# Designs tried in a protein design chat: VH-VL binders against Crossover junction endodeoxyribonuclease Hjc (hjc). Part 3

Target 1, 126 residues: Crossover junction endodeoxyribonuclease Hjc (hjc), of Archaeoglobus fulgidus (o28314)
Amino acid sequence: KGTRFERDLLVELWKAGFAAIRVAGSGVSPFPCPDIVAGNGRTYLAIEVKMRKELPLYLSADEVEQLVTFARGFGAEAYVALKLPRKKWRFFPVQMLERTEKNFKIDESVYPLGLEIAEVAGKFFQ

## First folded at step 5 (VH-VL; framework fv_felzartamab)

Design b28 (from b0 with heavy chain S101T)
Fold by ESMFold2-Fast, scan of step 5:
Structure b28 (fold): chain C 126 residues (1-126), chain A 124 residues (1-124), chain B 107 residues (1-107)
Amino acid sequence: as target 1 above (126 residues)
Amino acid sequence: QVQLVESGGGLVQPGGSLRLSCAASGFTFSSYWMNWVRQAPGKGLEWVSEISSDSSYIYYADSVKGRFTISRDNSKNTLYLQMNSLRAEDTAVYYCAREPTYYEYDTSGYLDYWGQGTLVTVSS
Amino acid sequence: DIELTQPPSVSVAPGQTARISCSGDNIGDYYVYWYQQKPGQAPVLVIYYDSDRPSGIPERFSGSNSGNTATLTISGTQAEDEADYYCQSYDSSLSYVFGGGTKLTVL
């Protein structure tokens, strides 16, 4: 299941001043698409949404490439939004992800570098 | 109207056992995670244990691991806490509390409704 | 195990703003919840998800959570707000952790 926490993230994005919509997966679109697209008039985000019980989170090279391709074409920044149990959503620009031989990952060394939603909304003005 | 009613508290000697019950009404019990939280006389709140809606996930505070067992019977809308090898430090009011869930494998964990508590006194 | 630190006591006059802190390393990374407990009664949830109010909780109650400190704010404090207040979050193993509690006196 992915819809429940994606709806939760939409609420958090709207509270932070973003207009946000959920995008259906690639099965509905023949083109690369993120899980969520958000904007606040200054910052535009293409978001891949992940919920995991524990680290590390692995992302395939293909899913990261698709996210980056969409973001670039849309004029948005590419982010992975990660929810761990009882923790707030953390936002990871794809450039922050650790590259392995076959995948990308967020582990204990990368996780603390993640941004809060408020930081993403105002990162150019703090 | 959500109601949680604890029972089974009482006076017990160190090393003894006691079983607490929490009768739930006014909501779909089988859809909620449940918790036990205790409070020693004149002290603060201390979390004891939690159990998922289907009993697949069970967690305990380190102070009670191996001695206490949380369980539930969804057909009877009842939560239980089996307390073994009781110590003087276990003396407290024991509260039953309802936890809204996020997902079966992830919970944002907070307690939206509490029972009135049942007093457990461990003394010789 | 992460400890949540609250001041043991806060005193305010009626109509003043009460602020109760809850400090923990990187507590702003976790959601914080606040409970009110009056003598002889069970705790009542007054703030969830850092800043949201349950139905029936007066608008004078508000919350914030950033960095190492979460704060419960009660504006225009009334005599009926006199109680013990507990913050709740999670330790590094994601188990429930309660603060030590703050006794709010309205005199």
Scores: ipSAE 0.251, ipTM 0.773, lowest interface PAE 3.4, mean pLDDT 88

Design b29 (from b0 with heavy chain G109A)
Fold by ESMFold2-Fast, scan of step 5:
Structure b29 (fold): chain C 126 residues (1-126), chain A 124 residues (1-124), chain B 107 residues (1-107)
Amino acid sequence: as target 1 above (126 residues)
Amino acid sequence: QVQLVESGGGLVQPGGSLRLSCAASGFTFSSYWMNWVRQAPGKGLEWVSEISSDSSYIYYADSVKGRFTISRDNSKNTLYLQMNSLRAEDTAVYYCAREPSYYEYDTSAYLDYWGQGTLVTVSS
Amino acid sequence: DIELTQPPSVSVAPGQTARISCSGDNIGDYYVYWYQQKPGQAPVLVIYYDSDRPSGIPERFSGSNSGNTATLTISGTQAEDEADYYCQSYDSSLSYVFGGGTKLTVL
């Protein structure tokens, strides 16, 4: 559930110049909802938050599609924010995820390509 | 005010045992992870051991694993380090230090307050 | 296993900028913390989360961390800043690891 980790990420986003909120009821709503939405006046993010002990991280095709659908409707960029033990939060634009037959994943080859919060704040992705 | 006071250091023969204590005050001891860090004379800092707030997670440096035991008594606000099979290379000032970490995954893991240290000398 | 490498010593004149490096493989993936230690005293945390200052630490202290190198920067260095400085991060087993320490001399 990771409410504490979502709170910690919220603090990091605010420190990086984003206004950000946790989406209440993201798991209960019948409509696609991310865990966090954030904006800094120039970049807007829809974020799916994940915490794992180790790689790889798997994401179902359905959860990626829901994240993308919300982001398009909101006018935001879709990101997965991943927390591994004692490591910094890493941000993965959905286009960076490795596609498998049934799922998407972040493994040891993809993880180093993830962005730090400062990079996300300073960059505009296509 | 946060205070950590180490005691129990002294001179001990190789192969001997010693128990260090760290008395904590000025904060809710039972809410914090605690660490032991040592420093050999004229050398740098070396992490020794870590214990979670409820003793559910305990970690040791490879150099002391199997010889040292970290423990805590939250009712007495005291951290302990039981040192067995002491070697000359264990000679150091031993610091207790507070860690504002709440879970194993917490990247907030750092040492915000340190005690003044207690000297352990292992010599014949 | 990660080893954090610091220069053994750095010398600056009063008022000059001191820079102390801390190098380790992929250290930018982890937070870095900096401790100041004066002779006969316990270490004091001066930077946490790569770049944040604890209450009471002068604004002249700043930090950065990217790639394989973290840096502690002291602008307008004062005589009282003379001390040993240690960086701290984590090894592959998630245990604490300290750099070898850097002696800052202000002459």
Scores: ipSAE 0.197, ipTM 0.743, lowest interface PAE 3.9, mean pLDDT 87

Design b3 (from b0 with heavy chain Y105I)
Fold by ESMFold2-Fast, scan of step 5:
Structure b3 (fold): chain C 126 residues (1-126), chain A 124 residues (1-124), chain B 107 residues (1-107)
Amino acid sequence: as target 1 above (126 residues)
Amino acid sequence: QVQLVESGGGLVQPGGSLRLSCAASGFTFSSYWMNWVRQAPGKGLEWVSEISSDSSYIYYADSVKGRFTISRDNSKNTLYLQMNSLRAEDTAVYYCAREPSYYEIDTSGYLDYWGQGTLVTVSS
Amino acid sequence: DIELTQPPSVSVAPGQTARISCSGDNIGDYYVYWYQQKPGQAPVLVIYYDSDRPSGIPERFSGSNSGNTATLTISGTQAEDEADYYCQSYDSSLSYVFGGGTKLTVL
């Protein structure tokens, strides 16, 4: 169910200086919920976590809208964190996603634009 | 605790075949991806092949594709490497190595425990 | 198809810091691992996931990886650290690739 790779991302977030928690419980919430929320005292993230064997990654418009809705209410930035085999986690602000007719996607043209966790933490931009 | 013991190495003529075995103990063998890595005398490490825990994913270095076959028997806790059409450049110590896995479609992609190695010499 | 380049040798006096580089195009996009090999012995994992240490590996070993270069750093180098060191990452096909190795001499 993806519990292990979400846990791995949680460890990586803590190593990068974020406090992070998994949001999901055993039941379904009627309200929008990301997979992970994280903060480092300066930056706050609402993260939808994806692992794929290959590109492209598709996200439904509803999935992205729920992530954005939660992020706005929480005061966080909305990100998709994507793991491909043997590559590092990459972070995609939702505004970076390519919009299709009914979906959003990350393909070979968008993937290289993704941010490393240190960039999201702001270490290289200060 | 964790042990990997290679066997089956020896002298073989060019064009010949040889099968290597790696006996695993001290861990749940069926939960780990496994690798073969070789090292020519006085040279560096060269990755040869990897196999997923259930044998559904198998990969080879370009230098051995079509000649070598990796396989495993989880009931016997044993990894195999069948080497055919051997060449002088295949002369090396062959290491069996364990690869941790903790994702459904990805592995850790590194080798946390290695066996002692078994020497394969391809010469007339 | 991507090659990882290491210096063939690095020499340090005991107590000095040794730095071993591993260069490859966009290596910072992939995880890097480091192995120590002493003569006649199997390799031993000393760094995984760029910078993590396995249990039993001394704290003087550390790693970093960004852009086109990964680095293994050994602070306060000791005689027992004398060995060959190999970096490992992946090519564009996600197959394992090893660097050519660096012989660390401590004297």
Scores: ipSAE 0.303, ipTM 0.787, lowest interface PAE 3.2, mean pLDDT 88

Design b30 (from b0 with heavy chain G109Y)
Fold by ESMFold2-Fast, scan of step 5:
Structure b30 (fold): chain C 126 residues (1-126), chain A 124 residues (1-124), chain B 107 residues (1-107)
Amino acid sequence: as target 1 above (126 residues)
Amino acid sequence: QVQLVESGGGLVQPGGSLRLSCAASGFTFSSYWMNWVRQAPGKGLEWVSEISSDSSYIYYADSVKGRFTISRDNSKNTLYLQMNSLRAEDTAVYYCAREPSYYEYDTSYYLDYWGQGTLVTVSS
Amino acid sequence: DIELTQPPSVSVAPGQTARISCSGDNIGDYYVYWYQQKPGQAPVLVIYYDSDRPSGIPERFSGSNSGNTATLTISGTQAEDEADYYCQSYDSSLSYVFGGGTKLTVL
């Protein structure tokens, strides 16, 4: 079930210079499946896409482990892309996530540390 | 062609009332969020009010809350601003402006087309 | 409660690059939009979503937004670009916020 938000992120990735595809995976498959895979010749991403009305965002340990397993096998960096209403997409490397007893989270202390798409692309003119 | 035409401005006494209208043409009015933005003589732009395509979401600047009412009639392609309890500091050119939608419940927060404005002068 | 600060005026000679800043706390977390207003006229959108140009806006107009500062850049500035420029974003309560405006003089 691809959402308009996932399609929107795909368009934003292409605008930022990434070639990107949505993965047609489901919970029935035993294999790790990120929502989006993207590459720009320099950076390669395995992306789990999340849309939330408000923080905190919780991700299960299994969700994060599957994302990391796919990323390692593919040679990509593992990211969570989060969309809040009326804000830009923010990209969170899985190492940035706060670990709890049973899950991972992005709360109001972690959210400002998220990367803009241009930072992820490595297109930064200084 | 997209066209927005404001009307209803004029001279009014402090404490008085005016109703502004904005006639829209050249697009499907009922599909767009609409805004009122004002500009006092020689000053900058100040946002006044916003209304969703179906009127389910309405927002006001703190300076006008309780005094101004935004409304729309999609059958007439017209946006309104009812201004009550007018003050000298409400003197401005009032623009209506069109706002595209980003998602179902998310506004895009930009104004892609503006009318030419109507002058409201609040003076004794 | 974000406040957007712009320089009151910027002057450039024809053909020079004009840069107009729009400063606000963590403005890079929000989209920024830019409007051009010529004397006696309604504002015209020149940049939306930080860096996108509407159809009909010349390529010489570009935008960026990062950290605490958004910038409108006009390369090879022409006499017709003389105008007031306003940045716009929105606050945490989702209300529109405009900068104070910058008068660009091309002389």
Scores: ipSAE 0.013, ipTM 0.585, lowest interface PAE 8.7, mean pLDDT 86

Design b31 (from b0 with heavy chain Y110A)
Fold by ESMFold2-Fast, scan of step 5:
Order: C-alpha cells, then structure tokens, then sequence
Structure b31 (fold): chain C 126 residues (1-126), chain A 124 residues (1-124), chain B 107 residues (1-107)
C-alpha cells in the first residue's frame, strides 16, 4: 500500500547511476532507518521519502534526527525526497529544511531550492 | 495485445450531442487512468479530458468544461465521452488513450497506447 | 499558465542528427513525453519520463529536459522517421498540454 511512488523513485535513482535499495520495516525498527539507501561509488544517500498533495510538508524533529543519525553513522548524506502531483521528485538536504518550534518544513519558499536527481548524482544540471 | 477502439463519431449540427465510446481489451482496464485527446483536421493534438481508474478524479480542458462529460464502466472495459452543445470548433478526430496510474490523486504516466480515433464533424 | 512551443518544421539529411525543441516556462520541473504521428495514423509514444524509450522504439531516439527546454534527439535519422512529433507535459493547473507539433522532413 502506497509503495508505488517508492518503487518509482528506486527506478529513477538507478537511471541516475545509483544503486539503491528500499529498507524493509523502515519506521518500525528499534534503530534509526531511512526509507531508501543509495550510492554511486562517490555519493551515498540516506533518503526519507514523502509524497504530498500540496505544500507545506512537515517532518517531526524525531524523524529528521533519526535520519541524520543513520546518515552520520553510515557515511551518507541525509535527504528528504518529495513528490508533488505531476512534478518530478525533488531532493532536499536536511540542512535546507526550515526549522520551526517543533518541526521541520518544506514550504513554497524552500520547494524551488530543491535539487533534481541529476544534481544530487553529480551536479551536472542547475 | 493492447487495443483501444473508439466509436460513435459522425456528422452533427451545431448545438447537437454525441456520445463516444472506447472499448478496451488486452489489459486490466480498471488499473489505468484514461484520457480523451482530439485533433482538428490539419492541426495539432489537444487534450480534452481525464478520468482516474475508479472515477474519483475527473478533469476537463477549459474549452469543454460544462459541455462534455467523461465516464467509464470498468465491468464493460469501456470509456465514454458525452458531448453536448457541440460547436464547429469541436470538429476533430477523437482519440482515447491509456495511462498508468501513479498514486490515488496523481498520475505521472504517459499516454502509452492510443486508439485509431473516431471523426466528429460539427457542420456550420 | 504554460504553453509549449515547438519549431513548425525541421529538415535533416539521412544519417544526420535531428533535434526538436519543446520550450515552456520551468518545463524541467515536469516530466516530458514525445509522440510520433505519421499521416492517417494515431500517435505513438516514443519517449516518456523525459528520456526513457518504450519497448520497440529504436535506440537512436533520446530525450532531455532541463530548465525551460526539452529536446527530442534522433541520431542517424532514417527515412521512416519522417513524421510529425509532439511534446507533451503539464500546465500550471496540472492539466495535459501538447506542443504545436514539428514536421520532421528527411531529404
């Protein structure tokens, strides 16, 4: 249920030159786990996957902290991948997220700054 | 194996009505979003309408909104377009086209298979 | 509100590379699709998701999409590639929008 967009993101990552896997049981593990782990021999990513009908996207401080903890331990960069209807996946380094009192968010001001998958892979496009 | 066959086109007076049908075979019709796309003689492609796999999401081009109604019967593998208040500028070949559903409220799918088209002529 | 602009015609000699552009504001934020249409026939999808080919489409067809311009590239163009080509993406309301079409002539 609700796995189609995650499967499609895996295909996009492989097309961009990443080897990528979906983490089984992500979100219910006793240890911090991202939704997807990807690498291309030079760049390694820990990805939290989100699909929303509209902005803003809110992420709890806990889920961002777990993502950062895993990424740091694994030697990967922490990203949120966001899919809005009929738009491409956009990748947001966690450092790009706007902090609120209790949450992190991607709103209309942050969304245009998100990276395309080709930019994450090798910064060939901008 | 995938086939889409349109029918119901013909000559009609301005202000008249027609109902187009698109019979689908060779795939699980109920899993796909469906589109109507038209092409006026010697002109380009123009999107007309879209319906989700379960009919919960329906969209229309502004030029046909309020006059055309898209519907589907998944038990009969058939897509419909009810066209009312027809105008001369509605004269076109009407194609039905299939696209993969992506998520409940979104499709990033291509129009991957098209029917042969059915000609609708609205006389002046 | 996005409108997709294509050149009305492109001509190439056999074996040459044909490039057909499709321009629209921030088109690179959306997926682009390309269709081939021969006289009297229904359109055929030749590129989806900016750069992917459906099964059966020759590898000489490729696509790109960045910024304000998407491009269909046909390398080593063959006589049978002569057709009208349409790009398709989405407008600001997320409705389907087609380019005006490009007639490719191979002479």
Amino acid sequence: as target 1 above (126 residues)
Amino acid sequence: QVQLVESGGGLVQPGGSLRLSCAASGFTFSSYWMNWVRQAPGKGLEWVSEISSDSSYIYYADSVKGRFTISRDNSKNTLYLQMNSLRAEDTAVYYCAREPSYYEYDTSGALDYWGQGTLVTVSS
Amino acid sequence: DIELTQPPSVSVAPGQTARISCSGDNIGDYYVYWYQQKPGQAPVLVIYYDSDRPSGIPERFSGSNSGNTATLTISGTQAEDEADYYCQSYDSSLSYVFGGGTKLTVL
Scores: ipSAE 0.228, ipTM 0.759, lowest interface PAE 3.4, mean pLDDT 87

Design b32 (from b0 with heavy chain Y110P)
Fold by ESMFold2-Fast, scan of step 5:
Structure b32 (fold): chain C 126 residues (1-126), chain A 124 residues (1-124), chain B 107 residues (1-107)
Amino acid sequence: as target 1 above (126 residues)
Amino acid sequence: QVQLVESGGGLVQPGGSLRLSCAASGFTFSSYWMNWVRQAPGKGLEWVSEISSDSSYIYYADSVKGRFTISRDNSKNTLYLQMNSLRAEDTAVYYCAREPSYYEYDTSGPLDYWGQGTLVTVSS
Amino acid sequence: DIELTQPPSVSVAPGQTARISCSGDNIGDYYVYWYQQKPGQAPVLVIYYDSDRPSGIPERFSGSNSGNTATLTISGTQAEDEADYYCQSYDSSLSYVFGGGTKLTVL
């Protein structure tokens, strides 16, 4: 259940030259944890994984704050990886997300700005 | 070994009906989305219809919408295409093809295995 | 509504690299699949997810997809690679869209 797209994302990350691991399912940890952690020796990623049928995607402020907190402590860049039906994975740095009163979102104006995995893999600096 | 075997093709008059069948074996049929794809003589491939593993999602090409009905019987491992109000332009080899479902909500899988096809000829 | 454009034919000498293009607006945003069809036979999947090979497909087959063009590359083309090749992707309504097909001739 729901592990297939996560597995597919792991495969795509490894194909792009990252070592990547799934961090957690439903755990009782009181500490922030992303869905996936990846690194290629130059770039390190903390990734929150989302699969949605349509836009907009909303992310709670708590989800984004948890992701950013982990990324900062780990020395990684914080990303949301979004999969829409029949389209490729797109990677959104958290600073690209549109802020609402209580949430963050990716809508039709933000979605085209998302990075493909090859673009993320090509970064050498923070 | 994955096998898909189409049947039911033949010669039919314009305005007539045919029902195609695709018998699946060698895999868990009920876990896969299924497709019909056609090819007119000497022409390219044209997608016709798809059906989800549980029949909850069904899609049609605009050219066949309202005339063709896709269905499946998972207990018999069989895919069907009911073709009504047939036109000369429906003349083609009809292939069934398997599609893995990679997503919880939707599919993005390739058409990874195809049958040998069955010829439908619509002429008077 | 994406229309996928392929050259109608490509010719190469044995052992040379064949490149078959598949052009569509923003096709790089969607996965592309490639199918090989020999005369009188059903299509066979040779590339999926832009660049992955199914088990049993020779390593000389590769794919790429960026911007407005996807490409199927056959690096050391063999006589048995003569076939029609079709690209396939999706439109915004999740419908399958096929290219017009390319006849590959190995001279």
Scores: ipSAE 0.013, ipTM 0.636, lowest interface PAE 7.3, mean pLDDT 86

Design b33 (from b0 with heavy chain L111F)
Fold by ESMFold2-Fast, scan of step 5:
Structure b33 (fold): chain C 126 residues (1-126), chain A 124 residues (1-124), chain B 107 residues (1-107)
Amino acid sequence: as target 1 above (126 residues)
Amino acid sequence: QVQLVESGGGLVQPGGSLRLSCAASGFTFSSYWMNWVRQAPGKGLEWVSEISSDSSYIYYADSVKGRFTISRDNSKNTLYLQMNSLRAEDTAVYYCAREPSYYEYDTSGYFDYWGQGTLVTVSS
Amino acid sequence: DIELTQPPSVSVAPGQTARISCSGDNIGDYYVYWYQQKPGQAPVLVIYYDSDRPSGIPERFSGSNSGNTATLTISGTQAEDEADYYCQSYDSSLSYVFGGGTKLTVL
């Protein structure tokens, strides 16, 4: 079951030139499974989707590890897509996340470094 | 057919009070955030206040904080704006506007249907 | 506090392309919405989420938003497009803010 914000993210991805699908049953799957998989013929993404009222956003080490494992096996780049109230979606490569002892986080210092969807669509040589 | 009908506008003295109403029909009122937007004669649009579908989130423009109170009665499909301590600069047509929800604590940010407006004139 | 700046007026001949700008610091980080208002009438949403058209809005209306400027474009402008146009986005506190409005004249 996708939520409205996940559906909206699919629309944004398609507008940016990606073919994208929601992964059905990601909450009950026994395998590593992102919320969305997207590709544009050059760039492939495994996306964990988050909506939060405010920062910081915490992600468990297990959650990030599962996302990375899927992305590596699929040949995709691992991203967290974050929606804060009244702001556009921002994309965070997992390497950008701040590591804590048990968790990863996106806080006020990391959030401004997030990428817009157009930046994710174009990479290196356009 | 979505319809929003404002009422309660009129002439009022500075320092006075008015209560505006917006009667909604043609949609599930309890599923939408609602807004008041005003427009002074010959001037532009100014956002006034916002209320969530269940009244748990309420926001005001700085110019009206402490003087205006937004509320809603979902059983009557009606939005209200209680205006106290009115000033000459509050003179405007007041529009009721519907805002689609984006998520439980975030909204779409746009107003897809507007009422016809009701004129509030604050003058001696 | 962030304000959205629009030119007060734009004039075009029928069939020409009208472009109305809406400028604000880092406006490209936020969604922009556009409304059309004709004399004596309530505003009508013509563009939402920077570039999407509501059902019933002619395809000649389009929008963009990047950096510090959002733009409403009306291709092949018709006489009935003569109206005031307002952009809407968010201020630094994430409250709604409208641009000052642009009067489009079609001569």
Scores: ipSAE 0.030, ipTM 0.690, lowest interface PAE 5.6, mean pLDDT 87

Design b34 (from b0 with heavy chain L111M Y113V)
Fold by ESMFold2-Fast, scan of step 5:
Structure b34 (fold): chain C 126 residues (1-126), chain A 124 residues (1-124), chain B 107 residues (1-107)
Amino acid sequence: as target 1 above (126 residues)
Amino acid sequence: QVQLVESGGGLVQPGGSLRLSCAASGFTFSSYWMNWVRQAPGKGLEWVSEISSDSSYIYYADSVKGRFTISRDNSKNTLYLQMNSLRAEDTAVYYCAREPSYYEYDTSGYMDVWGQGTLVTVSS
Amino acid sequence: DIELTQPPSVSVAPGQTARISCSGDNIGDYYVYWYQQKPGQAPVLVIYYDSDRPSGIPERFSGSNSGNTATLTISGTQAEDEADYYCQSYDSSLSYVFGGGTKLTVL
């Protein structure tokens, strides 16, 4: 992972009213760990961070299961945050992911359904 | 002192060719994406082309695709724009502009330093 | 081809707030950048990432971007702010596109 894009996502989360931290050493822990944990007092997120040149994005069943396991134990909602070139970060609840025979994916049919950070924060829902 | 200086502009007939240069100084040129942006006399800004820091990603506006070629020489701190099959509509001041990298295949999207431009006039 | 729409001109008195809009379908899904251009000069970046200011740009410049409209706001407008202002974002192919420009007059 590059440091700059991780920092920029943290900045976007803080601007949207979330307190957020990057999980150092995610992927080497013996326990399930997301890349980022965020909360704003009403919404709590466990986030797996992905950057891709193009769709589709594939996620292994194990990766999704670990994200969901942590989220449930922590009391957070499980999200995949996806950055495509030149677009803003989009947030996908794990329930929105398309299941394949072996994996999960975000393709051209799923991508437009992704949420903007303001929607995840609930800023416009009142 | 960060500077970009364009050169190579001039008068050319429709169907002709011209090569623009942009000399960079005062920063690590090889760390930045670079852009060409043009402005017709009395008109607004129009993006033309961009090139990644290592030349692995190159993009063009549809209006110039197939006619213009962007390139760079990091050892000489110089950006180029080769313009072929020029049309009257290509008449403009051509600016080179620096764009910070975001990560390997994406950019910050903004142009933080601009040269003063070089005028290209396509006239019959 | 996707077009970013700006009002051709905006006029304000010194000390008043100027607001320049940049409209495009779902522009809030993309970052917006703003440039200031004075006669005979190259453009100067005044806002990036919708709302961030480069070093050296006065705090009176601010930006926002949501839905179909991005806005450049200049609070306590000064005579030196008189210029053409351009927004920049992305077209449907993710190539850069500029708005038509807004001439700000401070009188």
Scores: ipSAE 0.144, ipTM 0.742, lowest interface PAE 4.5, mean pLDDT 88

Design b39 (from b0 with heavy chain E99D P100S)
Fold by ESMFold2-Fast, scan of step 5:
Formats: structure tokens, C-alpha cells, sequence
Structure b39 (fold): chain C 126 residues (1-126), chain A 124 residues (1-124), chain B 107 residues (1-107)
């Protein structure tokens, strides 16, 4: 993960009204940990952060299972945040991911379905 | 405090060559991607070329590929555009502009600072 | 070769809201940036990341970007806002693309 991407996503989350932190040493803990946790008082997110030059993005079944396990225990929604070059961050609920034999993926058919940060923030909820 | 100053524009005949320079100051030039953008008299903005901080990534508009070469000298804080095989349609004010991003694959860049431009006139 | 389409001109009376559109296929998937250019001057960034204002840009400037259309909105338009406005984003090959420009007249 580039530090620039970490900074940019945190800034985007805070600008959208989320309090957000990066989970330091996500690989050190024996317990499932997302890359970022965020909350805005009504929506709570466990986020796995991915940066790729091009599609498709593959996520291992283990990565997705760990993200879902943490989110379920924490009471958060599980999301993959994906950054492609010169495109906005897109947020994918794990339920949106296409399942393959061994992996999950975001390809050209799934990518357009991804949510903007404002949509994830639930701006239309009253 | 950030300044970009273009130079090297002038009158040139079709088929001729010209080299533009952009002198940068007030920021760490070697950390930023740089762009050339042109504007024909009375017309809109047209992106021309982009170069990464270390020259590893270079991109051109289709209209100038094979004729223009972008380069930079980080030790002199200077961006260059070598223009060969010039055509009447290359007549424009050429702007040097700083890209807000560090890497092609890391951030969505935009042009946060622009020079005043240098006029290139290709006489037909 | 993908083009961003802007209306060539927009006219508003002082104090009215000006709206300048920038249309492109799936432009909402990319950030949009807006530049103001006054005669004889270099362009000045007025909106970045769809809706953010650089320091020093008046609060009356705002932006949005969704689906196929990005919009620059100037509320309570003032005489000094008269200028050419350009949107900028990226084509599907990730090259920079500028809209054709919109001349804003404040009468």
C-alpha cells in the first residue's frame, strides 16, 4: 500500500463526514483486521483497501472471509475500496463481489456498480 | 510562491523545429509530474503531454505523438518540449502546468499551477 | 477519442445562479476539475475533486459530478466571475481531456 493512497483515502473519508483510522500492522495481529475502520454516527465500515493498475482485481477467499468476520463482530458493513489510476475511490460491499472457484473478483462488469463515498455515507437517509 | 515561467516560443515555418522551456521555482520540482497544455488563438485548452517526476512515465496526445518530445532536468528545475515537424495547427500558446499527483497509478492528478504561456506561431 | 461537451455560452444577470455543464460518458467515474480563464491570463483552478475549492476561491463556487454530467454552479454570480470556464477529466485511456469551454457572461 502506498502511503499516498492511505492518506488520500483517509482524507476522503474524513471529508465525507466519517471518523476513520488506519489499522496499523494489519499483518501482525492473529485476529482478522481490516485496513481501515470508519464511522459517521449512523454508518460504520470495515474497509479492505486495494490499488491496482487495471481490472480484474482478485481477492483471496481468506481476505474476504477475514473482512466479513471482523465486520460481523464489530457491527460494521464490509467494503472493499478500490482505486484505479485517475479514477475515484469506489466502494464495493462484499456482497457485490463476483465469486470464482478460489477467489472473489471485481471485473469490468462489477466495477461500474461500485459506490461513491457520498453514497456509502448514506446522505439520503432521514 | 510557486512559479512556472515558459520561454522559447516564436515564429517558425511549417516543418520546422522549436524547443520550449519551463523554469520552475518555489516547490520541489523533482517530486511532481509536469504537463504541457496548449491553446490555439481564440480556441479552447488542449492537453499535449505529461511526464512523471523521474521521467519513467511519459504520455502524449495523439495529435503530437512522434513529433513532440517532453523531457525534464530535475537538477535545473526545468521542463522541456521539443517540437519537430511543426504544422500550422500547432500554432498556440503553450502552458507549462504542475500536476498535483506524484504517481500515475497512485492518485488522480489535476493541474494546480500554470505558467503564463509562450506563443508558438507556425506560419503556413 | 472521447470529448467532454460544454455549452459554448451561458448568460446570467448579477446575483443569479449560473450552471455550466460538462457531459461525458461515465464522467462520474472520474474526478472533474474546473478552471477559470480571464482574457490574456493563464487558467486558474477553481474546483478540484468534483466539488472542493482551493484556498482563496469564493464559497459561491461549487461543483457536482454524477453519471454522465458534471456541473459547475456559481450562486449569486458577480461581474468578476465573467470568464471562460473549462472542465477537465480523463478519457477511457486515462489521458487528460478538456471540455470545449463555456463563456460566462454576466449582464
Amino acid sequence: as target 1 above (126 residues)
Amino acid sequence: QVQLVESGGGLVQPGGSLRLSCAASGFTFSSYWMNWVRQAPGKGLEWVSEISSDSSYIYYADSVKGRFTISRDNSKNTLYLQMNSLRAEDTAVYYCARDSSYYEYDTSGYLDYWGQGTLVTVSS
Amino acid sequence: DIELTQPPSVSVAPGQTARISCSGDNIGDYYVYWYQQKPGQAPVLVIYYDSDRPSGIPERFSGSNSGNTATLTISGTQAEDEADYYCQSYDSSLSYVFGGGTKLTVL
Scores: ipSAE 0.096, ipTM 0.710, lowest interface PAE 4.7, mean pLDDT 86

